# VH-VL binders against Mitochondrial distribution and morphology protein 38 (MDM38), part 7

Target 1, 223 residues: Mitochondrial distribution and morphology protein 38 (MDM38), of Saccharomyces cerevisiae (q08179r182to404)
Amino acid sequence: KLIEIRKKTSEFLHETLEESNLITYNTIENAEKKQKFLNFFRKLYSAKEGKIMTFQHDEISAIAQMFKNDSVLDNLSRPQLAAMSKFMSLRPFGNDNMLRYQIRSKLKDIMNDDKTIDYEGVESLSQEELYQACVSRGMKAYGVSKEDLVDNLKVWLELRLRQKIPSVLMVLSSTFTFGGLPKENYSKAFSPLAEKKETKSKYDDLLDLYYDGILQVLSSIPD
Short names: E, the ipSAE of ESMFold2; O, the ipSAE of OpenDDE; V2, 0.75 times the mean of E and O plus 0.25 times the DockQ between their complexes.

## First folded at step 1 (VH-VL)

Design O10 (from O1 with heavy chain Y100K D101G F102Y W103S S104Y Y106S; framework fv_ozuriftamab)
Fold by ESMFold2-Fast, scan of step 1:
Structure O10 (fold): chain C 223 residues (1-223), chain A 120 residues (1-120), chain B 106 residues (1-106)
Amino acid sequence: as target 1 above (223 residues)
Amino acid sequence: EVQLVQSGAEVKKPGESLRISCKGSGYSFTSYWMHWVRQAPGQGLEWMGGIYPGDSDTGYNQKFKGRVTISADKSISTAYLQWSSLKASDTAMYYCARHKGYSYGSFDYWGQGTLVTVSS
Amino acid sequence: AIQLTQSPSSLSASVGDRVTITCSATSSVSYMHWYLQKPGQSPQLLIYLGSNRASGVPDRFSGSGSGTDFTLKISRVEAEDVGVYYCMQALQTPYTFGQGTKVEIK
């Protein structure tokens, strides 16, 4: 079943991602951007040490934008590439370069789909098209209402197209949220800053969840 | 409203170059993949490749990679399939088809087809 | 590559008959699309994503299946349904079609 495969592969990636260097510091060309990158990870490692820290959504986006799909894929091991391939409903085959090519091609397909869906409007999709769009992006979709699928896809498009978060980080963040533990087991130090609202919308909740996932991926990067 | 119009039939000799076209209208040309599908005489359908005109990204069936070139001109909403050197085995009906812009999308609109005959 | 095999390769039906065409994939696919190519015409989309009827397609057409086995059904075939039917997978490249099922009306 796809659900069982995704749960297994997401658990494997969650456990092993810390073993990978998802970005090469030297690929950041601008000195000011390098300093922002370093400051963000110093803050993140402070949070890992148990200090109470808050992360703004714009802060997370700014750092995530510095990553490139190719650079991330180059730094994943073969077992991790195979797990990511399975998570994305691809049949892993061939050597490392073939796996990277398969994943890169799938990410590009999703990216082009994102642009077209955004242009036509999420509400223009049929129930089945909406379901498949969410499944293809690693979202939980089985048993989810149409309204919730719409909100999930709108949040994805906001992060991908407007916040310019790389698609590889979006997919990896989905593995952390797909079968993740309850929020009580998630460090308060890693939660994005969210203003307390008594009438918070589903869209706002999903946005926080996706930023949390991205932050977890970023927190997996070694010092 | 959505329409794909292909160029007319071609009769060529082996070794000659050829470019056939597919003009899209009634939709945002740069927002959808355009694919090429061949049908050899009396045979079924075979996917050759496609292009996303918005950024000119292409995908090819390995069987045809290096043998044909797929391109597009945004200014006239037209996609192209090109051979530098035709072979008799290229004799076929060639269709263009629009790929709906979501994962696992189908070919929802098709051109009328361009018959290419390659013989001495 | 994922190979698709259709059964039967051809059939003859009388108006009002139920027609069933199957498509088997060499590995699991998420969804199957179905096309009809009428004599001398371009293929046209009938069913997409397994079971969704394309715009303008009559209710008599339906699709079902999952994994490796998919089915296209015509509940009461009409004279205008003559042609070759193709299944297609777009899960991974190269996108592939079945060999086709020719449907003739008596």
Scores: ipSAE 0.000, ipTM 0.456, lowest interface PAE 15.2, mean pLDDT 79

Design O2 (framework fv_ozuriftamab)
Fold by ESMFold2-Fast, scan of step 1:
Structure O2 (fold): chain C 223 residues (1-223), chain A 119 residues (1-119), chain B 106 residues (1-106)
Amino acid sequence: as target 1 above (223 residues)
Amino acid sequence: EVQLVQSGAEVKKPGESLRISCKGSGYSFTSYWMHWVRQAPGQGLEWMGGIYPGDSDTGYNQKFKGRVTISADKSISTAYLQWSSLKASDTAMYYCARQDYGDYEFDYWGQGTLVTVSS
Amino acid sequence: AIQLTQSPSSLSASVGDRVTITCSATSSVSYMHWYLQKPGQSPQLLIYLGSNRASGVPDRFSGSGSGTDFTLKISRVEAEDVGVYYCMQALQTPYTFGQGTKVEIK
């Protein structure tokens, strides 16, 4: 049932995320960062109108870093919070603030676990520890080889700890990654892969997939 | 400490209604799925279905769907399994079990309720 | 539905023997859970997600496997290990159990 729950909740989040204002422009303090934010979203909007655009990983990371977990969670509706909770295996409880607290607490636990895994090394984990870590982060883990679980965790740690992508955007990105490739109307317009014809390694493929997922999340912002 | 305490043994006749219970304590009752597992005399374990008490979402094994009703009362942290009309084939030991929400194993089990249906 | 078949259906062992129980699924599952039901008692969790020992479970118990074939091993069986062992998959509904392996001690 985890597979069915994640599939349904990811579809719901994909369809409703555009109704959420994940951040307000005025929360960005630095004038240079505000300009980069506006230029990025103008580029995303152009891509959604059918223009072929290429997004660099550094460009996506720079914009994603401007988001704060609390701001994003404050702007999700109750059904979206419930869906995210179910996707993270939290099983929703209580009012909107309790759901936000529950998700926030889980994200904090994951962040602390990320630091521990990074320190010990992903390859030091057993198959079962790798499975649990991936499941806890909303990744596909059922039927996945140890090598692929390792690659998934390494990509997560790269994005979370080194690229400093907020945990909430990582989880939302996972809903796109879990659902597979973007719909055909998205795939070339605003994918980081738009310029690429081949992917060289499993790690690079997963990295591109996660950046694409982040891009999908960011494309849902109506500002 | 997590505990699941089930109601006592029942002896019933075919056609009678019955509701058995499973009370959870020592954890957040509304945060975990509770499942029912049946064991006919001398047989193995068979999953019947479960409920998530937080929103009353249920799942049933198709073999038992329509034959039993699974419900819960979160005010008293109790899950229920109910028959509107018992059959002799319902004679079995019935266990409730809590499911871990992350990995889906049944981590805690009740002591069981023996249901005997005979005429 | 995913059907689980255990082998052997029953065995008798002497204290200190190595016991191996297998569980075969009709289609691939990512993990397997194992339970022990001692005579007159409720089932108890032994192993989850293929190889993780549940709280309080001695290290003589181990699980392994992937895909369709999973194994539970008891390195040196003890008298208190008597009972029926069940594998379970929770990858998809209906959740299913193997038919059970009865372990007796001589």
Scores: ipSAE 0.000, ipTM 0.421, lowest interface PAE 17.3, mean pLDDT 79

Design O3 (framework fv_ozuriftamab)
Fold by ESMFold2-Fast, scan of step 1:
Structure O3 (fold): chain C 223 residues (1-223), chain A 119 residues (1-119), chain B 106 residues (1-106)
Amino acid sequence: as target 1 above (223 residues)
Amino acid sequence: EVQLVQSGAEVKKPGESLRISCKGSGYSFTSYWMHWVRQAPGQGLEWMGGIYPGDSDTGYNQKFKGRVTISADKSISTAYLQWSSLKASDTAMYYCARLEYSSSPFDYWGQGTLVTVSS
Amino acid sequence: AIQLTQSPSSLSASVGDRVTITCSATSSVSYMHWYLQKPGQSPQLLIYLGSNRASGVPDRFSGSGSGTDFTLKISRVEAEDVGVYYCMQGTHWPPTFGQGTKVEIK
């Protein structure tokens, strides 16, 4: 049932994100960041036109870091907030502000839990604890091996705690995993760093998948 | 049709102020960055800084920050590079160049302004 | 800041020779751009985003590479190709240029 709910809510969010301004260019702090922002979105536009473009992980992280949870949530419509709430296994209640509060509180709980898990080590979790941690973060967990759940959680911690990716973007990127595959031509635009080619592990494959999800969220921004 | 036209050569003494210009034509001036690149005699190209005329946001190479000011006047599609107090080490050819976004190339360049600072 | 190192620093070629210039970055970059500065002229764009030829650039010029290592090739150098060649990256702020490669024609 959870899988069905996540699929339906992710399909809805995927279809409607183009209607939302998740960041305002004028709020970006300095020339370096503005130039990186313009660079990134021009590259996305070129990729959508069918040109083969390379997106480095550090480049995606730099752009994602410019987003703030509250700003993203402020720009989502009520149906989008309700869909995100359902995706996170919450029961949507009340007006827009109440939905934003619910989501914000859940994201704070996850972030505090992230710090605790990182401190203790992912391998310290029982099978049950590991499963619940992955489910709570919007990951595919049903039918997934323990080893893959460990890798999923390690990648989440890397992106969230070390790469400083906003948790709202992490959740939205997970919806592309449930909602369907990106367009074939566009997905060819994503290329891993050259340094990682020869020694690519399961962890590296998963890291690429998460960055691709983030890229898909960013590509839905209009302009 | 796109053209960047720079002001003429300057001969100055140390301590003097100077402002050189770069006028863009044939495109939307406020939609592109305008950057300044210098070339000291016999040396390579060195990025100095740039401005996005649409909102006047600027970025500088740390080596030149505080020594020069980059500005633009949208009404006449002109960017400026200004020194309040020139040094002999400022002797160089100065180019303006257009940039669409940070990973794009400098696709059009001005003809250059030679600045000579000597006593 | 990303440092770009070009090799060789200078070369002398005869008309019809193949010329290869390399550019090495201290960290991975998405793309490399190449410029030619002919004697007494401003720099002009040759190759952008790694391998695309700028408008009016002859097909004897080509660019390749990824990550930290990029190459510019001239398949059959002509007399008008004399000048200084520069690589440039804009992937990481600030934009940086290589030190230049001087190409002279015998």
Scores: ipSAE 0.000, ipTM 0.424, lowest interface PAE 19.5, mean pLDDT 80

Design O4 (from O1 with heavy chain Y52D G54S D57Y H99R D101Y F102D W103S F107L; framework fv_ozuriftamab; at its last look DockQ between E and O 0.40; V2 from the best seeds 0.00; counts 0 for: pae E 12.4 > 2)
Fold by ESMFold2, look of step 2:
Structure O4 (fold): chain C 223 residues (1-223), chain A 120 residues (1-120), chain B 106 residues (1-106)
Amino acid sequence: as target 1 above (223 residues)
Amino acid sequence: EVQLVQSGAEVKKPGESLRISCKGSGYSFTSYWMHWVRQAPGQGLEWMGGIDPSDSYTGYNQKFKGRVTISADKSISTAYLQWSSLKASDTAMYYCARRYYDSSGYLDYWGQGTLVTVSS
Amino acid sequence: AIQLTQSPSSLSASVGDRVTITCSATSSVSYMHWYLQKPGQSPQLLIYLGSNRASGVPDRFSGSGSGTDFTLKISRVEAEDVGVYYCMQALQTPYTFGQGTKVEIK
């Protein structure tokens, strides 16, 4: 059912993201950010078999913050917009602009809900509210413990509200965390001090996973 | 050089309103959260909440929700902490502190503090 | 909320002594941050992300630990190290501080 729809749409998006220009270099705000962009993507394009390139969470966040929701949506093809809509449990209709409007409206609703949940506290949600919050954000929620759902939602809130990852990238990233990482993957996100711990917390592992998802979206950008 | 400069000490009576300020300079004000930390006389540090000046999103410690308002005016690189009706228990030193921009959450620069005294 | 408890609450050391301060959390945290508040001053960042020294902090300061138990050490304390030391977690809101450890040189 929903799982199957999400698997199909995730696979389509993964295969086609290279066809889209999700960010234009010359629209980046200032020279410092342009240099961070160049350094990041030179490192990313250097990834090769036998040498895994690693990226700190803050490197990934800085690059992700350069994206704008409207610009990303404007550069997706109609089939990609339809796939994204289906992944988000929307019924696509109309022309490209109508699809973009539907997606923008849903992203706005999720962002408003994110702010409300952050204000009330994730632990204040009932099990049903927690389930619906996770499902609407593209997370696996069926058969998942309440404790794991809490951790997943906390990671989402950290990335969206505190790290300022654009919501469109969060949804695209969810397709990788839901649908699985690519087989040939030469890049990995990490947190320096979490990597030094004897045992990472479940939250730390989830945070790494979500940053890996963002990294996969970024690595799909064409040269 | 990063600097956080706070408004001067305040002496108020219960029931009065107050807004104190924190002006950031030497960095991109909208790129960092600004947090407020309270220290009652002779006591430790207590996180109150913070604001992202880029979009005015505000997070609060539940203890202070509804008691204070955190705001910012990015055009003058200034964050504010505001009470509509002070209580004697609001007597404390109040610090603004900048949160580092990544997910680590540590407070890398602190203001000099604003002493608020509520009495009589 | 995650409660942080520091030990000892206060101590008195001679110049050159080795000082150890512990911070215990009620649940696991990823990183501990440490601040020093010198007499009459604002808090200042000392150690971030468990073991990284802030800019200008001497190498006699070190941080370690994981899970629920974290340690700040001063190898051969100096007179300028007097003040109150606080641990802090920023894993989840509300961010919380330990109750403080007052260090005096006598």
Scores: ipSAE 0.005, ipTM 0.514, lowest interface PAE 12.4, mean pLDDT 83
Fold by OpenDDE, look of step 2:
Structure O4 (fold): chain C 223 residues (1-223), chain A 120 residues (1-120), chain B 106 residues (1-106)
Amino acid sequence: as target 1 above (223 residues)
Amino acid sequence: EVQLVQSGAEVKKPGESLRISCKGSGYSFTSYWMHWVRQAPGQGLEWMGGIDPSDSYTGYNQKFKGRVTISADKSISTAYLQWSSLKASDTAMYYCARRYYDSSGYLDYWGQGTLVTVSS
Amino acid sequence: AIQLTQSPSSLSASVGDRVTITCSATSSVSYMHWYLQKPGQSPQLLIYLGSNRASGVPDRFSGSGSGTDFTLKISRVEAEDVGVYYCMQALQTPYTFGQGTKVEIK
């Protein structure tokens, strides 16, 4: 039942993200960054037009870093906010502002928790703590081994703390990554360039999935 | 042009305190982590830790945790590495380093290094 | 922490020789990087993400590998390639380096 709920929620988010204006162009202060931003989205638009485009993880990361949690949240629609709340194990009740507040509060908690976990080490967490940590971040945790939860959380921390991906985008990415959406539902028009590795670790796969998810989120930003 | 300029060589005695600096220029200082890497004489490279200048979040190699403090002053685009009490074993070259991420891939920049000599 | 072991620890080559350096990790890593530290200089990025040459790096340098085993190759070593080569993983903190491979020219 939980898996089904997550799947449905993920699908719903996927369908509705295109309705959101996730970023205001004018909030980008640096001219160079603006140009990079524009180039990136031009590339995305080209992909949407049927051109096969590939994106490197670093490229995705650079663009993702231009987003701010508050800005993204302010531009999410009611359905998106509700879905995001559910994915974060929040109660999706109240008006839009209330939902945003709840999400923002939860994100702050997660952000602080990330630093604590990173400092102490992911391996120091109990299974229950790992479970809760993953669930709060929108990850699939039910039926997942401790080892896998550790890997998932490590990937999260790498992206969030080292790569400085905004937590809102990470959670939204998680909805794509762990929502159980068939790969077929992803736009084939663009894909992150994963290292052509003959043997990928589960960790590597998770990284790829997150970046793919982030890319999907970014692609949903309206013109 | 991106540049990392480190403070000059230091000669210290055991027990003394020290703070060395790394000033970044030519980029947004708060956009990327600043890392510190140590190289003891004739030895390899060791990652000591890093700082996110945007919020001063720090990560340490456990080996150096509690022995050193990494900090940053974003107003002057400067990162610091400091010891409260130096040991002879702290004798090393210290590098600050930054990794840049863009569509072209990885661009790493390193400071010129600060030689710290600790001797009685 | 992920430990990286390079092989060999040192080698001496003639100009024009092929040089191969390996790096073995205790666990599977992604995005292995290679650095070159020339004598008296700061380390410089040589290869990033396993197989990508950094800016300004000659095509005689190549990186390959996946999982726990990575390789740096110099197709034709030159005098300017003298120094210590390090593999480095930055997938997980703490970031770790191999012990280094000293390359000398005969």
Scores: ipSAE 0.023, ipTM 0.634, lowest interface PAE 4.2, mean pLDDT 84
Fold by ESMFold2-Fast, scan of step 1:
Structure O4 (fold): chain C 223 residues (1-223), chain A 120 residues (1-120), chain B 106 residues (1-106)
Amino acid sequence: as target 1 above (223 residues)
Amino acid sequence: EVQLVQSGAEVKKPGESLRISCKGSGYSFTSYWMHWVRQAPGQGLEWMGGIDPSDSYTGYNQKFKGRVTISADKSISTAYLQWSSLKASDTAMYYCARRYYDSSGYLDYWGQGTLVTVSS
Amino acid sequence: AIQLTQSPSSLSASVGDRVTITCSATSSVSYMHWYLQKPGQSPQLLIYLGSNRASGVPDRFSGSGSGTDFTLKISRVEAEDVGVYYCMQALQTPYTFGQGTKVEIK
């Protein structure tokens, strides 16, 4: 059930995110940060036009850090907010301000929980606690091994607490994991098959997957 | 190259205040917890607590909670350990150590240590 | 709190000897980390997550164990291995260290 709900809501969000300005250039206060923002999106737009571009994790993090949860939520339409609410296993109700409050409250709970889990250690969680933590964060959890649940939660904490990625962007990036196939040009631009000289860990593969999802969310921002 | 450089040795009297420092370089300071570990003369290692420098979230060993303050200034990549009132029992070598970035908790790099002597 | 007990508290070995140090926890831990403190130096990471050797650590060092019982082995001890060895758990707060095992070379 949850899989079908998340698939449908993620498909809707993926298709409609291009209609939303998740951040405006004018809200960036520092001139140096504004230039980095512009350079990044020029590179993204080149990728959308069919040029093959590679993106490093640190450059994705630097741009993602400029977003605020409230600003992103303010720029989502009511149908998009309802879809996000459903994706997060919430029961959507009311107007867009009520939906924003509902999502904001959930994200605040998750952030408080993130700090507690990081302090105590992911491996300290029981199987049931691991499952609930992953489900609450929009991760695939049904039929997922304990090892994979641990890795998923560790990657979430790395991106949220170390890389300071706003939780709203991480939730939106998860929709690309549940949604349909990526656009052909985006797939080529963001996830080219690279020759691996060393075997990556499952943790590193998940990290790459999340960064790709964040790139796809960012690539949905209009010019 | 990752380095943790600690402040120099201190000799203090009971009741005095003190703040010692640990400066990180060669890595993203806000991406890693910084922990403090003490070693009393001739004794083993004892974990005191740690801080996430990105938001100053702290955790303490209950034994030291309220006796010391852990803080950080991310603008200069420096963590601090502070006492408002030193006791003779605070005489020890104090190490800062970086926690590996995930929640596995192991301490991958250590400072050279700061010897604090509280005169009898 | 999880208490860690190391055995032996001290040992004297000859160069080339096999050294075995054990660490026993009062409750189950997923991983054990090991540190070496050479005389007059800061502790340094030897083994993390039970069995992984830290960067630059020689092949003669190995870690093993699970649950409550963990072991650090030095297959052929060398003079430079003198120091105090500590196990550490970080599964739950407070993080705790064993009491240390002093290794001396004859």
Scores: ipSAE 0.005, ipTM 0.520, lowest interface PAE 11.6, mean pLDDT 81
ESMFold2 (binder alone), look of step 2: mean pLDDT 94; pTM 0.960

Design O5 (framework fv_ozuriftamab)
Fold by ESMFold2-Fast, scan of step 1:
Structure O5 (fold): chain C 223 residues (1-223), chain A 121 residues (1-121), chain B 106 residues (1-106)
Amino acid sequence: as target 1 above (223 residues)
Amino acid sequence: EVQLVQSGAEVKKPGESLRISCKGSGYSFTSYWMHWVRQAPGQGLEWMGGIYPGDSDTGYNQKFKGRVTISADKSISTAYLQWSSLKASDTAMYYCARHGDILTGYYMDVWGQGTLVTVSS
Amino acid sequence: AIQLTQSPSSLSASVGDRVTITCSATSSVSYMHWYLQKPGQSPQLLIYLGSNRASGVPDRFSGSGSGTDFTLKISRVEAEDVGVYYCMQALQTPYTFGQGTKVEIK
């Protein structure tokens, strides 16, 4: 059931994310960062026009870091907030403030848990703890091997704690996987690695997948 | 195939007026900024200004503001750079160049062949 | 205005040599663009947005850098790479170019 709920809510978010302005460039802190933001999105829109562009992980991270959880949530519509709430296994009800509070509270819990897991080490988690950690972060966990769950969680921690990617963008990026994957042409144009790449390891594949998901979310921003 | 074709070389005297042109083809002319860049003899490149032909919005390097006029004619996909009164210091090669982004310019991806303007008495 | 200073102003290289050109800005810029002007020709875009190669540009060309210091590298220079190289910033108007670096093959 959870899988079906996540598929439907991610599908809805994927189709409607373009209707939301997740960040206003006027709120970016200085001219250097504003220009970096504009240059990145110009590059994304060139890719949408059919040009093949290479996106480095570092440049995706630099742009993603400009987003703040509260600002993103403030710019999501009520139906989008409800969908995100359902995707995160929360029960959506009440007014917009209630929905934003529920999501903020969940993201804060995940952030605190991320620090604890990182301190203890992913390998120290029991199979049940590992499963719950992955489920709570919007990852596929049903029928997934212990080794794959470990790799998924390690990638999440790398992006969240080392790369400082906002958790709201991490959750939104994961919805593209449950929404039937990014459109094929779109994924090809937005690959974070070179056009021709070697698939090295499961960890590297997952890292690429998460960066691609982040890029998909960023590419959904209008203008 | 995107091309920018500029008008031919000009030889003028100080005080004369001049208009040079840059014709775009192979793309949506009104969707891209067109820039003008000069190169004085033996010198480097200097940005003069640009125009967005879709609404004729212009930007100028303050050094050239009031000395030149940048304009465009959408009906023939042509941008112009014009002087009301030339000076000897206007002697240079003049290039037009298209910006690489559809909505706003920040780099130049396609360049014209250049128009040599010589101003001497 | 942001001023760009290139180093060196000129260099001579042998075919197969590594060539490094630097560009320093008076204030921080997000990205640097690089152009090549071959003798008697118009400038051609080489690198845009810091590190992206323009269409048709060989992979021996690469760009890097951040803040105020940027570098263009040619891993193995070839005879057809002769010309003047220019960096450019478009963070703010007026858009500015470096003074140029002349590359000659000996």
Scores: ipSAE 0.000, ipTM 0.396, lowest interface PAE 20.9, mean pLDDT 78

Design O6 (framework fv_ozuriftamab)
Fold by ESMFold2-Fast, scan of step 1:
Structure O6 (fold): chain C 223 residues (1-223), chain A 119 residues (1-119), chain B 106 residues (1-106)
Amino acid sequence: as target 1 above (223 residues)
Amino acid sequence: EVQLVQSGAEVKKPGESLRISCKGSGYTFTDYYMHWVRQAPGQGLEWMGGINPNSGGTGYNQKFKGRVTISADKSISTAYLQWSSLKASDTAMYYCARDWELPYYFDYWGQGTLVTVSS
Amino acid sequence: AIQLTQSPSSLSASVGDRVTITCSATSSVSYMHWYLQKPGQSPQLLIYLGSNRASGVPDRFSGSGSGTDFTLKISRVEAEDVGVYYCMQALQTPYTFGQGTKVEIK
């Protein structure tokens, strides 16, 4: 049931996200950050035109960090807020401000939970606790091994707590996992890659997947 | 097979109360919003309001708020539209329609309930 | 509220003709939905989210547009296409419909 809901909400968000101005250039205070922002989106534009581009993880993180949960939520339409709410297993109700409050509260709950899990250690969670933690963060969890759930949660904590990627972007990036879109459709235009000299671990594959999702969200921002 | 089956036609006098129904089948009733749309004789479609059967939360077109009540009983997969006191201007065809709640379009419609209010 | 205005309000076509119906919104909307109400029947979904054809809808029907202006096209109208066509926006409540375009076949 949840998988069906997440698939449908993901499809809707993909259809409409391009119409949202998730960040305004003039809200970026630092001149150095503005230049990085412009350079990144020029590179994204080239990728959308079909040119082969490679995006490094630190490059994606630097741009993602410029976004704030409140600003993103303020720029989402009512249907998009309702879709995001449903994707997060919430019951959407009320006006725009109530929906934003509902989502904001959920994101704060997840953030607090992230801190406690990080403190106690991911490996300390029971299988049921791991499953629920992954589900609540928009991850695929049904039929996923305990080891893979652990790796998924560790990647989430790395991006959220250490790379400081806004939770709203993390949730939006998760919709690309449930959208049923072939990775080939997006990875052909760009590849978020770190140093790739070594054999890939499952953890490294998951990092690539999460960065790919973030890049897809960023690529939906109007030029 | 998804179906929305509405109650039969009603003939009422002004001042009478009325409740009409819309029963969903062939799908999980609580996964979809249910909306009511009216069509006055010879006129177009007008959205009246909707309900989330899972939560009981409702939304109304301000024109109808306070004049009608929308409710649902999820145990029997049925939504309701109710008037406490009918007026002649309530004469219309009333449709229920299902909405996946997120893209907000009506993919299935009931057959309609004709309500006639006359002296 | 977002008001939707359709053009034309009515038209008469011969089988095989191309039919074009437009819908104009007073404010920008992300998508437009289209419904057909055949005489004596309930409305049925034709197009959702601007350009997606609903299940069972023939490919002669297509939707396009963005912002405030949207179009529904029937490439070769058939006798069974008679009825009233309505556009709908659901970007914000109250959900609103256009006034309808009556399509008659000669």
Scores: ipSAE 0.000, ipTM 0.436, lowest interface PAE 16.1, mean pLDDT 79

